# VHH binders against Flagellar brake protein YcgR (ycgR): the designs that were tried, part 204

Target 1, 263 residues: Flagellar brake protein YcgR (ycgR), of Thauera aminoaromatica (c4kar8)
Amino acid sequence: MAELSTPSPASPAPLDGGRGDELEKFTLRGARQILQLLQDLITHRGLITAHTGGGHSFMTAVLKVDEERGRVVLDPSPDPQANRRALAAPRLTCVTQLDGIRIQFPLVGLGEGQDKGRPALFAPLPAEMLRLQRREFYRLQVPLAHELSCLLKAEDLARKPVEVSARVIDIGAGGVAVVVPTGAAEFVIGGTLPACRLALPDGEPIELDLEVRNLNRQTQRNGTEQLRVGLRFAALPRAADTRIQRYIFKTERALNAKARGGL

## First folded at step 17 (VHH)

Design LD54 (from DX1 with D101G; framework vhh_7pa5_2)
Fold by ESMFold2-Fast, scan of step 17:
Structure LD54 (fold): chain B 263 residues (1-263), chain A 121 residues (1-121)
Amino acid sequence: as target 1 above (263 residues)
Amino acid sequence: QVQLVESGGGMVQPGGSLRLSCAASGFTFSTYAMSWVRRAPGKGPEWVSYISPLGGSTDYADSVKGRFTISRDNAKNTLYLQMNSLKPEDTALYYCARDLGLWDSGRFDIWGQGTQVTVSS
């Protein structure tokens, strides 16, 4: 089965639909907003990865919005088989980005025809579009020297409470990724870990609720296995958000200085 | 610097073939539709062929349908026109043009220098 993960802003992989309630605040449903965003895709000439299911996708672009007929005009694939898969699919999941802003939307009822005598694909305007700013997807790779950790409150296989000190390997505005020892605890995607403690350098640990977003097994160079857990900030106080953003900014600045031959 | 550079023109006998190339630089080639436009001596410009950004849609003037094939290699930022069964009437300067998809005179914003195709015995 495919590994569950939240992709980088440049990744063509679709986001996990199981977080629908969390993604609602980033979902555009107004007809005017949808038309504006589609027009931005045309103006920017954004390339779109259209997922047809079964691990298949093709590259396309929105060539035109036909507002009168309530449809979008898409560039067909030069691969006839990709076009046949797209037309047979009950739904396309379209993924693109504009200057680091991730955009994702469904298209249902794909058809083929001609636009001004040229082969084209047509679909009704999407009822919703997801628009996620780069900030929500930006992940700072945490320097090993920072020894960033998060004390997780989880359960073992017998549903007994356990506390696990996990190393934080990346951090963003929306969450952290941690590494836990194999077998230390059970994690359920969508499950909430209450009152966890995030230890940033120099400060008191931040108490926060974390939601399990994804799980990924990693094999290290030495052959040992560990579990990478993606965790979303369920409720983040303003003071905590400010401290996390300050840490990200300060660390990125220091890494940039090092890359330029600084300290 | 945004530019288009055509090559591959020359002299050929009726019934012969030529392959034109257009090298694009200074912009994201894969996001733009492209066209070939020709100008015969003493005549106005005639649109010849169109290809969509990803290459899934092509179109041709009636005068060249079945004889010419437009294609593109987005990895190489190159546009092609394969010309078969050439006729004396195909004699023209052939231009590569970036196609904005507009219906007016602003349809093409960037043009190459052109490459000469001469079909004669």
Scores: ipSAE 0.138, ipTM 0.642, lowest interface PAE 5.9, mean pLDDT 83

Design LD55 (from DX1 with D101S; framework vhh_7pa5_2)
Fold by ESMFold2-Fast, scan of step 17:
Structure LD55 (fold): chain B 263 residues (1-263), chain A 121 residues (1-121)
Amino acid sequence: as target 1 above (263 residues)
Amino acid sequence: QVQLVESGGGMVQPGGSLRLSCAASGFTFSTYAMSWVRRAPGKGPEWVSYISPLGGSTDYADSVKGRFTISRDNAKNTLYLQMNSLKPEDTALYYCARDLSLWDSGRFDIWGQGTQVTVSS
C-alpha cells in the first residue's frame, strides 16, 4: 500500500553540506554579487524557507537590505514559537527559488527588534550564497513503467570485475540514484565506475563514467535488503547530456499532463 | 485579473466590534504586504493598518492602536481587520489595499470597492 502525499506543501530541504567542494563553483562570495542577489529576492518577491535545525523551518522574506549596517531585515513568523526557535538557532539555512534558479544561504547571528515601530528579524549579510540553475539540482523520480536501468561496471570484495544491472530510481543533470541487491558489488564513496551503460527508453544505451557519491542501506517492506547508490556523471559528452535532459523534460511534461488530466 | 473584495461592514453602537474581511484573487497574495485604508465623509484617505507578506510584522495608525488587529490567512488569500471599542470617529468606508512596498514606504496599486462602517448611537 502506497502512502498518500501530505496535503500541505513540502518544505524544500537544504542541499547536502558534504557537497561543499562540488558546490563551490556555484557559490557567490563577492560582496556586490551577494547584495545584488538579495535585492533580486526583494524585487521578485522571493519567499524563503528558513531551516532552524531539528527538522524545524518557517517561511520568511527579505524585506530590506540595510547596506549601511551590513544586515538584512526579515519578516518574522506569525508563530511566536517559530521566532523563538530561529533566535535560539546558531544558524539558519535559507532556501528559495527565483525563475528556476535555486538559492541557498546561511544566516548567523539572528536578532529581533523594531524599525520605525515595525517588528522585524535582523541578520548580518551572508558571506556566501549558493546559486543553482534548476537542471543542476532537480531530480526526476523515474516512473517504474520506464524500467530505466544502468549497467554498472564495479568490483566485488576480492577486487575482481563484476557487472551489476541496477534500477534507476531518480535522475538529474548531474547523476542518478540506483538500487542494487546488498552484496552485489563493493562501492566506495569517491570511487569511479568506468564505462557504465545507462539505458533510456529511446535510443542506444549511453556509456558513462560514474563516481560514487553516497550509499544508503534500505530494508524493503518484504524484508529484502537493498543498497541505494548515488552516482555522479563524470565527463558527460554533449550528446549524452542532451539525451538525458530531453528524457527528464519529456517525462516531467508527461507526468504534469497526467496529473492535470483529472482536473 | 487582480481583485480585492471587502466585506463585514455595518452599523454598530459606540463600544461595539466588527471584523472586516478582504478576499484577494489574481495574484500571489502571500508575497505582498497589505494595508487597510479608510475614508470618512468629506475627508481624505487615512492609512489604518499594515501587515507584512507572511504576517509577522504589523503596524497601526495611532488613532486605532490597541483597538484594531490586522491579520491574514495566506492559504485562503484573505486579509482581516478586527475592530474593537469602535468610536463615532471610526465611521468611514474601509478599503483593502495591496502595498507594493515591503518595508520603507507605502505605495498602493490595487484597491477594493470598500465596505461601510457606521458607528452611531
Scores: ipSAE 0.696, ipTM 0.868, lowest interface PAE 1.0, mean pLDDT 86

Design LD56 (from DX1 with D101T; framework vhh_7pa5_2)
Fold by ESMFold2-Fast, scan of step 17:
Structure LD56 (fold): chain B 263 residues (1-263), chain A 121 residues (1-121)
Amino acid sequence: as target 1 above (263 residues)
Amino acid sequence: QVQLVESGGGMVQPGGSLRLSCAASGFTFSTYAMSWVRRAPGKGPEWVSYISPLGGSTDYADSVKGRFTISRDNAKNTLYLQMNSLKPEDTALYYCARDLTLWDSGRFDIWGQGTQVTVSS
């Protein structure tokens, strides 16, 4: 009879696999790079949340990389049920962080046995590993009071140039999400919007090229239609990147202070 | 400050039981493998038991296998050794030890103060 345990708080969720194109530049596929990153997990003692599907996960760690057999040795869960779920899963999605760097990788072909007479889980080396700075996956919800806007250079339904001032609803290192009135402009996924202008509270607007990543139509409570547009920074100068990160940091700090102050 | 503090030792008759505890502080306990090591009077150190960082893997010296059980509570930063069917030969100072290597080679970099276990009639 095992001791009863309360459910642990949700571990960091895996990043959406449907964003493969967006995440490709952060994906390691070289055998040497993969081995080095796994060794970094061992050296820095990175704990791993292994997602087995169906909302289930367990905590593990890479204990050893067996280069000769092309496999990793993983710490089993002290919960036998978690180990059974893991062994039955067609794949594990492993998520960890080292010094603000998010690391995610799949493991397939999980087995169990012994190494040096000690119980262990084994899996073949992953073919790829995702490595992201916190800034690459973090999205700040922009306070409505900031009225942060982006002037979009787009086309109307007749393919004529139009400029639309769009409200920025979230922002990260890789892009923004904006809202525009329905019919203000035509957007196509993969299309480029050149020389748009992002207005931050400090300084001149930032001129940048945006790529349309996703579109979502929504009807507001008052019955008006709006379009939410996800936009990726196609190329971002270092000065612009610095200003955006500073805005995100300062706003996050202010929101944290506000949360303690009242509401 | 990195600290390991053992407790739970004492005197017990042969066949009795004791539970040792080791309270860890000053480091991320859940990321380290841990061991128990003992030293009998006038003898060298003997490794007793090992537990992996998350507690899913354990190992024991042949002299204690089937009688001792190592466990850990990572939420409480505590390591345990349940000792059953104690023998006079188990009389020793028991140390909690932090394993630097996680898995291979068993190198210890931090030791506790030790707790005395005496098994006698």
Scores: ipSAE 0.698, ipTM 0.871, lowest interface PAE 0.9, mean pLDDT 86

Design LD57 (from DX1 with D101H; framework vhh_7pa5_2)
Fold by ESMFold2-Fast, scan of step 17:
Structure LD57 (fold): chain B 263 residues (1-263), chain A 121 residues (1-121)
Amino acid sequence: as target 1 above (263 residues)
Amino acid sequence: QVQLVESGGGMVQPGGSLRLSCAASGFTFSTYAMSWVRRAPGKGPEWVSYISPLGGSTDYADSVKGRFTISRDNAKNTLYLQMNSLKPEDTALYYCARDLHLWDSGRFDIWGQGTQVTVSS
């Protein structure tokens, strides 16, 4: 019988679980919380994509939590090469989802053997597990009809203050992606844009500080150059967070209704 | 509707081979451990073989070890049992069973109708 490999494009890319204070609030370190989450993976039959490095991954599952030995029992891959890669890796990055919650955790010290005569992979219990609700990683593609914009306070090429009205192309709980004409302003990854104004369809613009996270220069179909800028919300007030989340929820529902034939 | 349908049984002489299949439907096959269980005429059920959800772990009863091979194709929602070097003692109705537990096996919640294997000289 032929063995099947998990396609790379179908394997979820790992989130940065070990970097940034933003992820700390979503990281579980309590022994009881970790044990409960692992048991939830067993109870809900959560399949896990285990990343071994170098673009390689395989599908596994937690079969058992062995509390006496302080380890998890994992399903080996039917592909022996995937198992060899996993055992050679200094760390596995495990990614799964339960009911819209994204879960990520490291496993260090992977071994192989048998438990009660059955082949298995073993690893010590993880010291931490990242648990992110869909809202923390979900990105809504903003409909053009909404004309969502963000007034950016930045610097031009001569380092003079400039205000640029940028079109918002996607939005999530943690930030927005915008497009600006090439040359309209200079952006530095890690730089802060203070007192920017996000215009939602309902109500007054939201004043907020934005941190530049990524930059991507693109040429449009009409030959015009654009800069796509990924921006993180810094110190977002509760009222602003509530309004942004309501917009995302309302727009997603409207798009889903449209996909089902307009109600 | 959750369903398991076995096929591939038949009559064979001692030393022969058969391959059993079990088609699963109505549930996410790849998330369940599966087993084969048999019942010989006039006897109680005997567990034969186990396979983990992704197929990386297998187990066998001592009576069939080295002769039978369990496998699965999760893309086709199908479980298999390759039976080699068949003996008259292997004559039984063979059932595909869905295991409720992933590792502490032996608690089955869904069974097929069975497929008859007869080994005669």
Scores: ipSAE 0.706, ipTM 0.876, lowest interface PAE 1.0, mean pLDDT 86

Design LD58 (from DX1 with D101P; framework vhh_7pa5_2)
Fold by ESMFold2-Fast, scan of step 17:
Structure LD58 (fold): chain B 263 residues (1-263), chain A 121 residues (1-121)
Amino acid sequence: as target 1 above (263 residues)
Amino acid sequence: QVQLVESGGGMVQPGGSLRLSCAASGFTFSTYAMSWVRRAPGKGPEWVSYISPLGGSTDYADSVKGRFTISRDNAKNTLYLQMNSLKPEDTALYYCARDLPLWDSGRFDIWGQGTQVTVSS
């Protein structure tokens, strides 16, 4: 087999024209929103399938957003024929996925050149980007055996500071979901928990500012109540981002190997 | 843990060839641009070569252009540097480096011990 053992999602096809106005709700047209989404693709190193028409596509990535020149810089294909098709195409349809969110955008006016002496493809910033929020967000479910925890800096009902050790139940590039006993602390959606500590198996705890994004009460089979808290990384140092991505990759790889191992 | 393990160095005569390898683990190799960086005794680090995440773009320092070829095998998480027509001035410790995104000032992550290349006359 020519396939890699690592699960790669099938190359996503562009969305068909849809049912008129339903996709409009998910279309970004603000310049700042478009810039932020492109930066998110760079930060998370999202691979993009670029469709050049006639059933042809190639894999690329956004290497840089050149705000000064109003351009995106893309990684050329290692296949020269794919690059020739792309340059000849009047339009590229770019499709990618970030944490279960489908992202699709057009690029018009593709050119070839160099960025800091390195071969690159250039295109004007897209005028619109489709971002479908309607799919379930994929996150790595943390194995119970890993005992991944986050020490939360929160407040009790009397607004007094408390520290709560929370079990991390899932983790992604943008944040974590944790469980805490009901009543352990008060959480407010949109509130920031400063200087929390995320304990990864591979080293020292990482100090992070976390934003509360969602709350869900759960009753366990033993009758005790737990609160599930969704937390976004408010600011993430590069070293911390690298360690989190390393943990996610290693865990996915181990789970994939275990599933394939079949003894 | 992010690991970059360089190998393939050794002693070679001027005009000879060596192929360096870098085995990457602990991160999604195919999403990172990679570079080779070398340090000769008593000198600062010198960037040698660059390859984009999917291998569509490569670049070389003027001192090695036409003699060295960078390549990658994303299926094997391995980076290579084919070095031909080696010169005494190529003598250095060679490091595999993870190239940071352009939005992060183009800095390099160097994780390994390097592999020693000695071109003896």
Scores: ipSAE 0.000, ipTM 0.358, lowest interface PAE 13.6, mean pLDDT 78

Design LD59 (from DX1 with D104E; framework vhh_7pa5_2)
Fold by ESMFold2-Fast, scan of step 17:
Structure LD59 (fold): chain B 263 residues (1-263), chain A 121 residues (1-121)
Amino acid sequence: as target 1 above (263 residues)
Amino acid sequence: QVQLVESGGGMVQPGGSLRLSCAASGFTFSTYAMSWVRRAPGKGPEWVSYISPLGGSTDYADSVKGRFTISRDNAKNTLYLQMNSLKPEDTALYYCARDLDLWESGRFDIWGQGTQVTVSS
């Protein structure tokens, strides 16, 4: 059975790389801003998930910023194998969250050594850091009982117009992820689907333009193929944004209340 | 309520071993560096050992290097000190301490009640 992954505030997974151009406005490149954000990670005791590639990661923390040497001091893993993987990696992708703010940054040139007799991992200061509020990256996993759908205006393999009713599996401020049967329509990354219709439980469908950001083909145990399509809201009116946020808010609160034994 | 509770002390012969434990509660244990500090009869406090938040970095006073091992289990909110080849001069009340500084160490805000270690023939 295909598993549909939905990033949450607790998810250590790196943010969607296909959103690079949208994330530029949230990217810090000033040396002072980077130093201040790294010090904030120390002050607020932010634990970091460092992704070393190949599906591997380990937990670390910034212990110190060494401004004179232009480097960060990181907590090594107590697992020697994780440290060896990190040192062999050409790049680490570091992900953390502080007070509802998601922070992501690369580290290149990781080394090991000791300072004042204490083992540590060292890396040059990152050239950039991404800083996002929860609402920009949060994705609500849509309950199956809600039967949320989005009517996609796409093209078939012969480039003829086709309408596909796709099940919405997650939703955020910036877009949705949907599932369609493989072969139902042709999708290309960067392509625009105009005048699609998102059906929320609380009113009229929302008409919106969607941009294809990512594609993931999944094969279920029964041999059925499904295509997971990540879609960005290309232009979202404030009223539509408000309705989507209200749905996310209400559903999250209901799920949390249900998990806590609420009514 | 932030609390540290030490245990595992006792009386042991020179050359013996003891394992101290410190149970932490009321704070996110995994985000703090921790230390062991001891106080011998008639002396001031002496820092013994340090461990980083995730446990990948450790440090020891010269007097205990090679004999003591600090470790932590963040899932159990517990700090440990394995003490081998104990000497009479290791006799002291042993405290675990929460360290406010992640790397420099030495700024302690929360201490336990201590556990007594006595090394004597």
Scores: ipSAE 0.710, ipTM 0.887, lowest interface PAE 1.1, mean pLDDT 87

Design LD6 (from DX1 with T31N; framework vhh_7pa5_2)
Fold by ESMFold2-Fast, scan of step 17:
Structure LD6 (fold): chain B 263 residues (1-263), chain A 121 residues (1-121)
Amino acid sequence: as target 1 above (263 residues)
Amino acid sequence: QVQLVESGGGMVQPGGSLRLSCAASGFTFSNYAMSWVRRAPGKGPEWVSYISPLGGSTDYADSVKGRFTISRDNAKNTLYLQMNSLKPEDTALYYCARDLDLWDSGRFDIWGQGTQVTVSS
């Protein structure tokens, strides 16, 4: 078992909407798919954390889908102040999970009233819903003994091509995190590093394109600075995806077997 | 094991008050809408009150509106019914019930044993 370095599917915190292109393939926009997912939330009684902005949130649930009026019926908060904040918000970001699946969706145009004499909050059906499996959040912490590396094709500060061998510190279905010495190359969030080479233990290096997602400067105990770079896999070939998934699966199984043997 | 256990019933004079409790166990209480249903001797069951999973929506039978208040404490897995201005007509065995539906109530799959409320003298 490896420690998770990214938020779990059960985390109530919303995913970063500003980097939404990575999540497009997991976004449902079909009216029937949206209706079915909302019905699944009702059937499985999924509780929803609704974020109203400014660090505020409240617990709710989809109680009913009113297809004739094109809206969802939501459980109001028993706290009147939470309801007032929700009604004043331009948008709710709703986060929930069902059986290891993270579901996130916006609600715009929240109102209050009654349905069949019962107080309720109402919102138009969302135009999109994000649906992520647990696998999409899992990040394997790479054992140091594996010496996993990625040869990055980047540019230096003078925009000249440079190759940087970076140590891979974690890996998941969507990308890797690597560490490089400060100043080894220039990284721009949203920039693409083409034809990088990921070295896995079980064969030839995998050639793939990587997009820079995030940068974090870290200081080691000896005072040496290093840069942690989060990288997304861009358009993974099927063979590459299979090999990465196989490495993650094998390594996780080996770590779990070690832990079970120790108990 | 899924279980609902009512308590708090008793004998009270007209105009008096009682608070009923229902302790839930064996399921995730906060995921379900709950209702109170009563049965007077020789009569069929009468739905009394509804509460949504998070407690933000409540509803009452016309016979008890303004006198009864339903509430829940999801941290304690407990449902309550505060009964004020009790009338002889409120004499019944009171049941808490788990709703199969979150909104369109009327189908119940789990019932408690009931707690007796007698309004007399």
Scores: ipSAE 0.691, ipTM 0.879, lowest interface PAE 1.2, mean pLDDT 86

Design LD60 (from DX1 with D104N; framework vhh_7pa5_2)
Fold by ESMFold2-Fast, scan of step 17:
Structure LD60 (fold): chain B 263 residues (1-263), chain A 121 residues (1-121)
Amino acid sequence: as target 1 above (263 residues)
Amino acid sequence: QVQLVESGGGMVQPGGSLRLSCAASGFTFSTYAMSWVRRAPGKGPEWVSYISPLGGSTDYADSVKGRFTISRDNAKNTLYLQMNSLKPEDTALYYCARDLDLWNSGRFDIWGQGTQVTVSS
């Protein structure tokens, strides 16, 4: 059949301009970073939903990055109408994800042609790419042996200050999930916990503001009730963000290596 | 559990047509470029045709260009090779192959068992 004009239910829609200011910190503008991210899409076989406007989209993939000519080589649609719409569009909005990392970028100046006899769509390298790790998509499950904790500065039910040492059970670029005993403090979705301290293995605790995003009550097999609290990093300095991401990638690689044999 | 299973081979007279199929399982078929490769008795493998992950780009060996058409149905995890105007020289075992390289072809890691095509009067 012909390609549908609406994106697949499995393909997330483009993020709107209302989040533009918050997304700037996740936007890559360095030429080497853009080239590396495009190469990662090739290496990990990321399929791309390319939005051509008017509710139309098609599936594509980056087949090659041509650094000398400053362009990407894209897989044309097997649907000729989709290719005609793409070539007529002033821009494409490309959306994909890789291991829970959302990637979005514009392409302008789309053309068609051949490379060594193979038909392809060509576009200049994008000037910017959004790389967003969202809590909903990517989480590292924290090993118990790491004993990762976050000291929460909250209020009890009487609105008096209380400090709660919470065990970190998962961590992502956008926040952490922690476990606290039910009733240890009052948590309200949308509430801010200022000056909390996240303890990572290497270095001093990171001081940061956390926003409560979700609450889930769980009963353990021994009958003990615990509250899982999802917390968003309200504002994260680049140095703190770098330390957190380094911890995540280092731990993930170590876990992957252990699962695949000796280290 | 990664498998490629070819079918559709057989005996045909010169000038005849055959359609080969390759059923893929155990991996995300739509993210891989695929190729057809053939091996005549007593000879090494010869690359025949390429198709990109979404099917928008195709390529052919000079010996089959204009006669063969490669296609894929990603919803059915199936690769096809339509073979027209068959010649005795097309007699070979035809293999479906998964290509690790999205563009340059030739980094094959998974092969099917092959399906025999015999062109004779």
Scores: ipSAE 0.714, ipTM 0.883, lowest interface PAE 1.0, mean pLDDT 85

Design LD61 (from DX1 with D104Y; framework vhh_7pa5_2)
Fold by ESMFold2-Fast, scan of step 17:
Structure LD61 (fold): chain B 263 residues (1-263), chain A 121 residues (1-121)
Amino acid sequence: as target 1 above (263 residues)
Amino acid sequence: QVQLVESGGGMVQPGGSLRLSCAASGFTFSTYAMSWVRRAPGKGPEWVSYISPLGGSTDYADSVKGRFTISRDNAKNTLYLQMNSLKPEDTALYYCARDLDLWYSGRFDIWGQGTQVTVSS
C-alpha cells in the first residue's frame, strides 16, 4: 500500500479533504473573518489551486470580493475545459498559501459571467475557511542520522500491554509519524496510547498521550514489511511544545545550510 | 530589479499587423494583472488592454476591441499584444504596465521603456 503523504507548504493538495476533526479549531466561520482573509489573499496576491474532483485542478485567484452580492470574483482558467469541469463540480476545494499560512476553503454554486465587461467565475462567499500557520501543518522529515524514537505503550491481540520502540520519520506541532515492524502491536484508528515517551535530543524523553490517526502498511525495497502510524499529540504541555518546535527549527536550519553550502 | 522590456514595434501600413512582446523580470509575474498602455505624440497615456494574472479574463478599450488580442505566457514571464487591422490612429509608443490591483485597471507601478508603433504609408 502507498505511504501516506504529509502536505508541505509548497504542496497544492488538500490537507484533510475538508472535514478534519483536528482542524476544527483552525476553521474560521465568522463573516468578518472570512471577508478579511479573502481580502488578505487579494492584497498578498495568493494564487489558488482549485480542485474540481476526479484528480482535476486548475490555478485561479480571488480578483475581488463583492460584498454587496455576497460573492467572490475568481480568475477563469485560460483552458475552457478546466472552466467547464469547475462549473459542473458540486464544489471546489481551494488551497493557497500566504506568508507561511496555509489557507483552504470550499466554494459551492460556482457560476460564470461578466463583471463590467470582464469575464469571471463567481461563487458565494465560503461558509468556512481553514487557516493554518506553518507550525500547525508543517512536518519535518526526520533525518535518519538523528535516530529519533518514540516508545509506544500499546496492546497486542490479547489486549496485553506491550512497549514498542518506533522510529520517528516525521514530526510537526500536532504529532509524529512513526514506523514499526508489521505485527509489533495492534493499532486502532481513534485509539489512545497513554504515557508514550518521545525521545528528542538535549533532554529527558517527553511523556505524552498519543491518538492513532492513520495506518499504512508498506513493503521496503529489501522485502521488510513496516507499518507507518500517524499519531496526534492528545495533550501537549507548553514546555514539550517549545522543545518540539526548537528541534524542528534547528533541524530545518541545519538541512537548509547543508543544501546551500554542502556543509 | 523589477523590469519590463517591450519589443516588436515597427513601421507598418494601414491594415497591417504587429505582435508586441513584453519580457518581465524581478517579480512573480503570474501573480499580477498586466496592461498595455499607449501614448501618441502630444497626448496623455491611453489604456489599451488588460489581462488577469492567470489569463482567464481580458478587456479592451473600445478603440481596439475586435482588432487587438492580449495574452500571456506565465512560464516564460512574457506578455503579448497581437495587433491586427492597424489604423494610423494606432500610432503611438506602447508600454506594458504592471497593474497594482488584480481587478481594477489603471493603477500602475512599473512601466517599460516602450516600443514604437508607426502606422503610415
Scores: ipSAE 0.719, ipTM 0.882, lowest interface PAE 0.9, mean pLDDT 86

